# Designs tried in a protein design chat: VHH binders against Phototropic-responsive NPH3 family protein NPY3 (NPY3). Part 1

All scores and structures are predictions.

Target 1, 272 residues: Phototropic-responsive NPH3 family protein NPY3 (NPY3), of Arabidopsis thaliana (Mouse-ear cress) (q9fn09r205to476)
Amino acid sequence: DWWVEDLAELSIDLFKRVVSTIRRKGGVLPEVIGEALEVYAAKRIPGFMIQNDDNDDEEDVMEQRSLLETLVSMLPSEKQSVSCGFLIKLLKSSVSFECGEEERKELSRRIGEKLEEANVGDLLIRAPEGGETVYDIDIVETLIDEFVTQTEKRDELDCSDDINDSSKANVAKLIDGYLAEISRIETNLSTTKFITIAEKVSTFPRQSHDGVYRAIDMFLKQHPGITKSEKKSSSKLMDCRKLSPEACAHAVQNERLPLRVVVQILFFEQVR
Below, numbering starts at 1 at the first letter of every chain, in headers, positions and changes, except where a header shows other numbers; Kabat numbers aren't used for antibody chains.
F, E and O are the ipSAE of ESMFold2-Fast, ESMFold2 and OpenDDE, as the mean of both directions, binder to target and target to binder. V2 is 0.75 times the mean of E and O plus 0.25 times the DockQ between their complexes.
Where letters were taken out, [cut] stands.
The coordinates of atoms that the task and the answers printed are left out; those that the model quotes come from them. Centres of patches stay.

## First folded at step 1 (VHH)

Design c01 (framework vhh_5c3l_4)
Fold by ESMFold2-Fast, scan of step 1:
Structure c01 (fold): chain B 272 residues (1-272), chain A 121 residues (1-121)
Amino acid sequence: as target 1 above (272 residues)
Amino acid sequence: QVQLQESGGGLVQPGGSLRLSCAASGFTFSDYAMSWVRQAPGKGLEVVSDISGSGGSTTYADSVKGRFTISRDNAKNTLYLQMNSLKPEDTAVYYCARDLEEWYGESFDYRGPGTQVTVSS
């Protein structure tokens, strides 16, 4: 919309005043306000659409931090007002600008409400410079924990059981994909961290464990120096009985898997 | 040519501490995951702890978790096991072991001669 683009030209103070006035007058859907915020963020925050920005100086960072904090405060409370992708972009910016805990907690809570809408690329959040890992894996654990906490609360109400199972299945698929990708690109990912994240979604409904197998195989492939105990512990995450025939055929030829796992798969193939 | 030599074992009272060392030679130490394995009187081998080649990943048996710490110094080709809050149940011969490179086994291709740890009550 033409007027949404025009609003993005305003200073943050004028933008906030105009949006507040529009909301007070009514007649505008929360989704339209969400669109205005996203267009404003994309125009005013360098690198917002792609997290690969080199900040010039401390004053610039402080201005960007204040801008981000103001935008977060303007987010409509309605779940459908903004996309999960937009919330994650705000979270990535909050990490880059070193925003306070309150903004990060609010964004994490909101992302947890709709984590099933995210894709693997959304979860590749760059860690602050000077750490051991390039990507912030702890923040992803926080998002999963938020989803689990909120889903448990919804389960207690019995009102959305089928929808909750669908959301859990989609999040399990998302996290299986995330673990495979982070294992490929992050050489310093520990076995303990990999297992901890996988276990958070291990009880979620799944039609197959092919995604779990792919994640384990990618981890083993990119971390050849891990111990036999670590290989065994990682392999225990998958249920060999839930592997597709195609996954079983691949796994039986897979020299990276512990011998015991291969024997187990061969046994289940005999019954299939 | 591959050699592993443990040291630091001895007699200690319950609640005490010991630090085991393992000097490795004859191979590129940093390329191999390493383990501490023990054998108590009349029992089989138990893997106590293991550590990746880089030292970035470690695991511990439930029986020692929170009390033992495995570490390595790749510049000195040395593996360590810091044992705190020792219990009589920790009495065993402790072996330094190099993990088998092949995927086909839960065994070690080399093991040192061992060092005796005795926790007396």
Scores: ipSAE 0.000, ipTM 0.240, lowest interface PAE 15.0, mean pLDDT 83

Design c02 (framework vhh_5c3l_4)
Fold by ESMFold2-Fast, scan of step 1:
Structure c02 (fold): chain B 272 residues (1-272), chain A 121 residues (1-121)
Amino acid sequence: as target 1 above (272 residues)
Amino acid sequence: QVQLQESGGGLVQPGGSLRLSCAASGFTFDDYAMSWVRQAPGKGLEVVSDISWSGGSTTYADSVKGRFTISRDNAKNTLYLQMNSLKPEDTAVYYCAKEGYDWLESEFDYRGPGTQVTVSS
């Protein structure tokens, strides 16, 4: 809508008043309000479209925190009013500006309602400086927990099992991809944290375990200092019977895998 | 953070040419295969072209063979798509995509925001 761009020129107080007036009058779809919020955020929050590494001064952080809190408070309750990508960008900003727990909880809850719409890049959320890790891995674990909670609520409302299974399959694929990428870029990712996250989606439907294998292999490649027992525990996350012929061919020549795992793959490849 | 930014799209007449660019940052560009992927209105994603990490191997969809050329400049962390003899059927949003793990990667972990290519008279 053409007026959406014009609203982005307003101060946050005027923007809030105008949007509230539009909503009070009715006749405007929640999706249009969502669009207005996204356009406003993109113009007013530095680095909103791509989480940036630039250090904001304290005055800017306080102002941006207030603005973000206001935008979150204005989010329509309808699930379809805003995209998962927009919610995750708001979450990334909330981490960057060190917003309070209330905003993070609300955003995490909303993201959990539609986590299957996210991509791997969306989940690469930078941690505040001074932590042990560059990326905030705990927040991703929280999003998965919210997804599980929301899926249980959908089951209670007699939502279609086929729809829930599709969502779970998409989230399993998303998390497999996330684990592969975070293993590559985060040197301080522990074996315990890797396994914990993988286990949260281990029961979800999958067509194959190729993604699980990729994640394990990337973890092993980038963490050569882990113990033999840690390598064994990580490798147990994949079901060798669910590997594609291409994954099996790659795995049997993979010197990073424990020998026992290679033998198991060869055995099941022949038996299936 | 991994970032991919496409540019070079626009409106062009049938038979015309466009050169797309993708600026990559946040990862070791020369370690990964790269792809151009497109999505026409109301259709799914179509892989247009792939290029290996070194640029020594390229593939093309049958629909674009002989007309499109993929290339990369690892020194500049940039991926290119030269599009010649454009057809109305080439109208789509074009995405730069990073392939993650060689032969295991059937889906792309990352794609840029895309650039619109419209071929019409």
Scores: ipSAE 0.000, ipTM 0.193, lowest interface PAE 12.8, mean pLDDT 82

Design c03 (framework vhh_5c3l_4)
Fold by ESMFold2-Fast, scan of step 1:
Structure c03 (fold): chain B 272 residues (1-272), chain A 119 residues (1-119)
Amino acid sequence: as target 1 above (272 residues)
Amino acid sequence: QVQLQESGGGLVQPGGSLRLSCAASGFTFSSYWMSWVRQAPGKGLEVVSDISGSGGSTTYADSVKGRFTISRDNAKNTLYLQMNSLKPEDTAVYYCATDYWEDSYMDVRGPGTQVTVSS
């Protein structure tokens, strides 16, 4: 809507009052309020839509924190009011501005409600300066934990395996893709952290383990210095019986894989 | 949508040089390993060279080591292959490829550019 752009010119206090008045009067869908929040964030928060590696921003971090915290407080309770992508952009901003734990917890909870809507790029969250890793992997682990906890609670209450299985399958695909990407770009990703994250989605339904294989292969490719024991532990995440013929053809020529794994793949190719 | 488009091939005499380019779009180019792969008539695919996303790591097939140099310009989303001291056995269609995938464990490949080394 055209008025949504006009609202983005207001101070945060006026924006909050106007949005609250619109909601009180009714007749506007929560999704329209969500759109207004996203447009406001995009215009008022530096780097909100596209996050840059260099932050030479001399903006007042305290003012940016306050603005972000106010926007989060204005998020409608309705699950469909905002996209998962928007929530993750708010989370990325909260990390950049070093917002408090309460803000990040609320965003993580909301993201966990709809994590299956995220894409791999959404999860590539830059860590604060001075850390051992360039990307904040612990935050992604927290998002997965939120999804798992909420899904387990729904399973107990709803007995709706079909809907929950679909969400789990989409999150498994997302996390397999995330592990492959983070393995390429994060040289300080430990074997322990890689396995810990992969194990959180290991029981989720999947049509194949091609994604798991890709993630393992990318980790091995970018971490050639890991031990034979670490290679074996990582390879155990993959069920060779669930690989496509395409993945099997790739894997049997893959010198990065432990020989035992290659032999296992060849064996199952002969049996099935 | 991932797209790769090679250019720079042609006919060259033995001992000559060519520079191949590959324009990439539809993915975060700087995050992915890129490869040059070739296929001579009636032969299988051969990986010629690969380069890490940052450009900090490169590998080369023994057949081209010391003659070919792979490089990338992440600001332009472009991959390069500088080919020197070309030999008749270098005659092939050259493809750029990336290990990016969404739904299949197949390296994405461009349509290729023909390199012919002949007197």
Scores: ipSAE 0.013, ipTM 0.276, lowest interface PAE 8.8, mean pLDDT 82

Design c04 (framework vhh_5c3l_4)
Fold by ESMFold2-Fast, scan of step 1:
Structure c04 (fold): chain B 272 residues (1-272), chain A 123 residues (1-123)
Amino acid sequence: as target 1 above (272 residues)
Amino acid sequence: QVQLQESGGGLVQPGGSLRLSCAASGFTFSDYYMSWVRQAPGKGLEVVSDISSSGSTITYADSVKGRFTISRDNAKNTLYLQMNSLKPEDTAVYYCAKDFSEYDEWIGTLDYRGPGTQVTVSS
């Protein structure tokens, strides 16, 4: 709407005052407030729509940090007020601007409420320069932990198991895809971190383990120097009984897999 | 084509020593974990020892620890097993193998081990 676009022209102090006044009067839906915040962020935060590979130090980081902190503080408490994609964009900006723990914790909590809405590209969050990795893998682990904690709490409150299982299945698919992609593009991903993340979703319902196999294979392909013990530990994440015929055909020719795994697949193909 | 050829087996008295060798070809030997696997008469396969591609990580079965020493020469594409203080229960066919796990009973149908070398420990 027109007033939402016009609010995006205001200084952050005026924007906050106007939004606070609107909210105090109670005549506007939380979703409309969420829209106003998203439009403001898209206009005022450099690279907000796409996280740039360039360092944001070319801009005034202190000013951008203050702006982001203010926007996070204005997020409506209602779950449906903002999209998961918007929350992840705010999180990416908070990493780039080196915002405090409080903002990151609140964003992570809110993302955990609807993590199944995210895509693999959303989770490719660049770390600040000077770290061991190009991508911030620890932050993704935190998002998964939030989802797990909140799902366990919903299970205790007798929420529908079918709805929770659907969300878990979607998150399992998301994380399988994330692990495959991060294994391809992040050369410093450790075996311990790969396994830790995979284990967090290992009990979630799945149609097949083809996604798990793809993630393991990509990790082994990009990390040829890992030990026999590390290969065995990684391969244990996969249930060979749940592989498609296509995945089995690929795996039995795969020299990167431990001998045990290849034999297991061949045995199950013959005996069933 | 992966090829593994063991040598050095024979008849030895209890308390004696033997050194087994395995010549490898058809793959980049220096990139793979290598193992020594044995099969005693009427028994299943037992993984005796594993060695990493660089030689820095080595494991032994409890039955041979302190008596056997695994080593490799990546320049010669050769795996070794030095067997000391041999016991009658060490009598087995010894196989050189690529990428074995400990006590891997599924190995018998795979083309990743050599033809084996017989070790007999008897008086």
Scores: ipSAE 0.000, ipTM 0.103, lowest interface PAE 17.1, mean pLDDT 80

Design c05 (framework vhh_5c3l_4; at its last look DockQ between E and O 0.02; V2 from the best seeds 0.00; counts 0 for: pae E 15.2 > 2, placed apart)
Fold by OpenDDE, look of step 4:
Structure c05 (fold): chain B 272 residues (1-272), chain A 124 residues (1-124)
Amino acid sequence: as target 1 above (272 residues)
Amino acid sequence: QVQLQESGGGLVQPGGSLRLSCAASGFTFSSYAMSWVRQAPGKGLEVVSDISGSGGSTTYADSVKGRFTISRDNAKNTLYLQMNSLKPEDTAVYYCAKDTWGYEEDLYEYFQHRGPGTQVTVSS
């Protein structure tokens, strides 16, 4: 809608008033409100569309924080009113601008409801400067937790087991991919954190554990300083019986894996 | 080239103590987990203890738990094993080892590079 662009020219206070008035009058779909918010964010939040490392001065950050918090407060309650992508952008910005905990929780909750729609890049969320890690890994854990919570709620409402399983499978794939990527790019990823995240989705249905294997392999490759015990623990995340022939072939030659795991793979291949 | 050299072994009476050292070179020492492994006469290699690159994580074989302490000084590229309350069954050649895949059956252990070893003999 053409008027959405015009609204993006308004100050946040005026924008809020206008949107509130529109909502009060009725007749506008929640999706349109969501669109207006997204357009506004894209225009008014620095780095919203493309994350830039340029930190504004403290005053600017405070202003942006307030802006973002206001936008979050304006989100329609309807699940389909906003896209997962928009929510993720909001979350990324919320972390960058150090928004309040409540806003971040709300965004996490909403993203959790749609987590299967996210891609690996979406989950690479920059941590504030000065932290132990470049990426906020804890927030991904939170997103998974929210997803699980929402899935459980759906189950209580008699949603078809099939839909939930499909969603879980998709999220498992997503997280496997995320773990592989974060292992590659985040040098300070701890074994404990890796395992913790992986365990969140370890019971989810999968066609294969190839994704898990890739994640484990990448983690081991990038963390040569971990103990044998840690390697063992990490490797336990994978069910050797659920590897494809190709993955098995790779794994049996993988010197980073514990010998026991390799033996297990060989054993199961023979039984097939 | 990875180089490891153990020292500190010797003859000790039961109940005695030894401190082993391992000098490492040829790789970024702090980036790799290190292990002490031993081989007793007529037995295979067994892992005694391991320590993460940072030193923040350690593990011990059940047979040495509470008696042995593994540590490292990354600034000196040195691995240590403090052995207290030594027993005759601790008699073995002790090796410092850099993390690599081991090939022994039922071993979930890694032996890529090791030094020539140091003899530890516990006898009355």
Scores: ipSAE 0.054, ipTM 0.356, lowest interface PAE 4.1, mean pLDDT 87
Fold by ESMFold2-Fast, scan of step 1:
Structure c05 (fold): chain B 272 residues (1-272), chain A 124 residues (1-124)
Amino acid sequence: as target 1 above (272 residues)
Amino acid sequence: QVQLQESGGGLVQPGGSLRLSCAASGFTFSSYAMSWVRQAPGKGLEVVSDISGSGGSTTYADSVKGRFTISRDNAKNTLYLQMNSLKPEDTAVYYCAKDTWGYEEDLYEYFQHRGPGTQVTVSS
């Protein structure tokens, strides 16, 4: 809308007052309010629309924190008012600006409502300086926990909901992809953390375990210093009976897998 | 060539403590996972503990959980096993072993890349 760009020129306090007035008077869809917030954020938060390795230590962190906290407080309650991608960008900014627990908790709750809409790149969130890892894996675990908690509540209220199974399948695919990618780029990812995250979605519907196999293989390839016990524990995440013929062909040639797993795959190929 | 030399074994009373060391050479120590493996009289090899190359991940056999602690000092190329609350059934020769990618899951692989061992005897 024409007024959305003009509102982005306002101070945050005036922007909040104008948006609040528009909402009180009605006649504007929550999605339009969401658009106004996204346009404002894109204009006023440096680096918000482009994810790059730029150092943010030259910015006025306190002012940016206050701005972000105000924008989060203005988010409409309607699920479809803002995209999952926009919520994740706000979450990334909240980590960068070291925002308080309340804002991060609300963003995590909102993201959990529609986690199936995210892509793998969305979940690659940089950790605060001084941690053991470059990427914040704990925050992703929190998003998964939020999705699981909300989905379990929906199952209790409507156990016949086929949409729930579809959402779970999409999140399982997302997390399998995330585990493969984070294993490739994060050298300090522990076996315990990898398994913990994978186990959170292990009961979700899947047509195949090819994605699980890819994640395990990438983890084993990029973490050659792990123990044989760790390799065995990671491989147990995969159900060899659910591998495609192509994945089976790859796995039986895979020297990174424990021999027991290769023998199991060969056995199941014979009894198909 | 891979060389591993254990030390620190001896006679100790039940409930006592002992610390084993393994000096490693011939490979980039920090890049490989390491294990402690033991063999009691008349029994086969048992893996008691594993540690990742960085030291960030450890595993323990159920028989030693809560009593033994594996650790490593990559600057000194040394692996350690702190053994607390020792029991007579912990009596064994303890071996230091390098974890080798591509070998079988069988304990046979530890025989190929293990040290000569150090005797631990738990007795009154």
Scores: ipSAE 0.000, ipTM 0.357, lowest interface PAE 13.6, mean pLDDT 82
Fold by ESMFold2, look of step 4:
Structure c05 (fold): chain B 272 residues (1-272), chain A 124 residues (1-124)
Amino acid sequence: as target 1 above (272 residues)
Amino acid sequence: QVQLQESGGGLVQPGGSLRLSCAASGFTFSSYAMSWVRQAPGKGLEVVSDISGSGGSTTYADSVKGRFTISRDNAKNTLYLQMNSLKPEDTAVYYCAKDTWGYEEDLYEYFQHRGPGTQVTVSS
């Protein structure tokens, strides 16, 4: 690990040559190569760890774009070699430096392979200027779609697999948390977009629907002017039978929910 | 089980600073907005500040704006409150709370899911 810090002081051309030579000779685990790339990116890409979207006057966008594209080209194929968080930081930087579509597609594919390892904060990616929203919600949809596509492929190859069910459960929790947070901070989030994202993971296994409830409640809290029909559509995302006692107690006092949903929770609680 | 544990309180002179920490466990920390609430002697609960799950959005009570800063480290499941320019009026038990914003209608959630608190005393 000492040598990875020393390599981060090299120019990108020398770094690439050294790493390529090390990979050809063998004897170094892909995880060590991934670490070297992460240390290099943290040192050489301005704002990489913080997701700072302002462009400093000292910054050469074309130079940083080329650096980023080179690092993406060097990523080891092995899933364990790089963290999901690192891949998402690369994706955030690729948006900031306007990298090509091929690099963004490859990053999205790689993130989709291990989306269950992401945090909600990782998914809060600033949208390009000129859009209706502060946060890029479409890019998150793409990541979910990549995960779903790859999980379906794994299911066909391995049949029913416990690790796939665990992965789906983790992604469901992640996306429920993302929906709660994006509902809180994005004033221009539409009901249609909220439901579309939630439905992508609606069939995934969950031990409880408390996370779904929290996402719905946060959406309703931050969008008090939505129609009765929109409230009904959003509330259908949760299965009241799968709410914990804590969530049920909260929900029955929740004036933001449609009355019929509250009544349904009360009836279900009594007939358990 | 949800656990919240505050620390970093103590006795400080007026104009001094303290940094409070709240260690969280038993839930997906990054999925929930977090708040600091306080209770001064003989008074009710006051929401001091809240922060989104990502840390990207914060709000502050008027009484602390410009003096207090809320932050979080989602990798360490820890919530922070940096308190500068402390006044005797800031003397209170400070609680870490999860699950809702500081709207009046949501105070019952803050009360239900909070830590045991840490005492901050600002005295001459």
Scores: ipSAE 0.000, ipTM 0.183, lowest interface PAE 15.2, mean pLDDT 81
ESMFold2 (binder alone), look of step 4: mean pLDDT 80; pTM 0.811

Design c06 (framework vhh_5c3l_4)
Fold by ESMFold2-Fast, scan of step 1:
Structure c06 (fold): chain B 272 residues (1-272), chain A 121 residues (1-121)
Amino acid sequence: as target 1 above (272 residues)
Amino acid sequence: QVQLQESGGGLVQPGGSLRLSCAASGFTFSSYAMSWVRQAPGKGLEVVSDISGSGGSTTYADSVKGRFTISRDNAKNTLYLQMNSLKPEDTAVYYCAKGRYWSGSYKFDYRGPGTQVTVSS
């Protein structure tokens, strides 16, 4: 609505008071409150769409941290009130401003409710300077764990299997894409971390294992120094029987793959 | 009644420099983060840099980090972008924006007409 833009002109204290009053009185959809929070965050948080690893002014970082914490506290409980993309932008800001565990935990929980809505670019979260990696891979692992935990709870309640399977399939596609991209851009990604993340979605339904193959191939291409044992362990993540003809043709000529895997692909291609 | 007026664009050779200015009126300038946003021919909008209301915190897109510097003068209600080591791929219309892009859309006031920057030999 038009008034949402006007609310973003208010100080954070006044914004919180006005939104709290609107929520208390009722009559406004949670989605409208979500929009007001997103508009406010975008107008008031520098770097909201451009994440960098530098916190160059402690005074401004404290102000932004307080503002972010207030916005997170105001998030409506309804799942469709805010987009997954907005939640991930808040999470990226919480990392940049070094927000506390409570805010990060709540954001991770909320993102886990709808992780299937995210795109690969959303998951490329920069780590604070001084770490081993440029990107924060542990945060992504936490988001996957949250999705898995919540999906298992839904399965236990005998909820619609079709909806759960669709969400799982979309998350598997997302994570396969994420692993391919992070393998390309993150030189310090360990084999253990790559396998750990891939294994968390390994049982999810997939149309094919082409995405898994692309992720493995990119990891092997960008990490030529890994051991033969690591190459074999990584290759075990894919089911050669579920590769498309195009993927099989590529894999058969792929010198980065262990010979055993190439032979297995040739065997299954012949009997197809 | 928010008004933003960009200036300082022009034609420059690769490796050259330009300084963009944005005169703001109609709101309490020092209370709001400000951004520079650009649109190259045939491409979508790209957020280049932003700066906090106080000027103490700044961010930059990876494409311009180390070459561009954002600053502001709250007494004059003016935002600046110093652009050094310009490259042909920096060719775009540059907009001064109050507020930011989110989730696939702009709903904010970069109501300035923009200023054209062309980097060409």
Scores: ipSAE 0.000, ipTM 0.146, lowest interface PAE 19.4, mean pLDDT 81

Design c07 (framework vhh_5c3l_4)
Fold by ESMFold2-Fast, scan of step 1:
Structure c07 (fold): chain B 272 residues (1-272), chain A 122 residues (1-122)
Amino acid sequence: as target 1 above (272 residues)
Amino acid sequence: QVQLQESGGGLVQPGGSLRLSCAASGFTFSSYAMSWVRQAPGKGLEVVSDISWSGGSTTYADSVKGRFTISRDNAKNTLYLQMNSLKPEDTAVYYCARSPLWFGELSYFDYRGPGTQVTVSS
C-alpha cells in the first residue's frame, strides 16, 4: 500500500486518528493495518529494527513509552494481521521503555498464539538495567507458558493432534536453540532456570534430541563452575538413545559430560 | 566431493538490503550445521551467523543481531543470509561454511566456499 509510508510521517495522535477512521469505515484488510503499524514503529521508535539498540537516555523515554502503548492498543485482533516477529519487537521495546503490565500481558498472549513462527534471535530480549541477568529470561518463560496453556486448551477442544504436534515440534526446536544461545551469552543463567525452561517443552515431539544435547553442552561449556549434581541434573534432560550418530560421535569425546552419560552413549552407539 | 558456492553479493548503498545464497552439493546437507563467515579488509574472520542442521536453532554475532537472518532450505540444499539495514562496516567477503556437527564448534569448519564480495558504500 502506497499510503503506508506517508502515514509514518504523522504524529502518533494523528496516526491513531487516521488509522481508527480507516478501521471504522472498513474496506481495508487487517494485514494492511498491521503493515501500517509496523512501518510506523520502524520509523518512529529508535532501534526498533535493530532489536532495541539506540534506546539511550537522550531520547524522551516517556514519549517513547506512550507511543509504544498507543501502537499496542491499535493492534488488530485478527491473528494473521501482524507477524510474530513484529509482536516480539514490540515486546522488546516494551521491556526497554518499562511499559505497564497490561501491554506486556497482551503482547505475550498474542505471541503465545503463534510462538512457532519465532526464531531464536527474537527471544533474546534484554532486561532493564539493575537486574542479575543481561537478558530477560523470565519473559521467555511467560511466552512458553502462554503457548502451553493455549495449546492444552486446543488439545482439549478440537482434538487435532497433527496440527498441535507440528506447532509443539517447532516450539521445541525454538526453545532448544534458545537454551543453547542464552547459555552461551548469559553468564548468570542458573542451572535451575535452564532446567525449568527445558522441562516446559520436554514432552513435545522431536525427531531427535540433538538440539537438547547441544543446549546442555553449551550450558556446561559456559558454566564450568557448577556442581557435579547440577551437571547430572542437566544431562538427564536428554535421552541419549535419541541422539544422531553425529551427535553420539561428538558426545563420546566430550570431556564436559559426566562419565556415566558418555558410557551410556558409547553402549548405545556401539551395540544398537 | 563437497562443494559450496555463494552468490548474491554486490555493491549496495548504506541502509540497503542483500540476500546471499549458498548452493551445497556432494554431501547430505540436512545432516550438517552451516555458518556464514565474513572477512573485512585488513581484519580477521568473523562468524556472523550459524544455523543447525534442521534450521531450528540459529545464532548471530552482536554486530548483526536484528539486521541479518540466516535460513536454509534442505529440500534445495541451499543456505541463505538475508542482510537488512546494511552499514559500511558490513563490507567484507562473505563465506558459506560447513560445521562437522553443530555450530557449537564455531572455530572449526571443514569446508568453506570461495566467497562473495559485499561492498556497502555511497
Scores: ipSAE 0.000, ipTM 0.189, lowest interface PAE 12.7, mean pLDDT 81

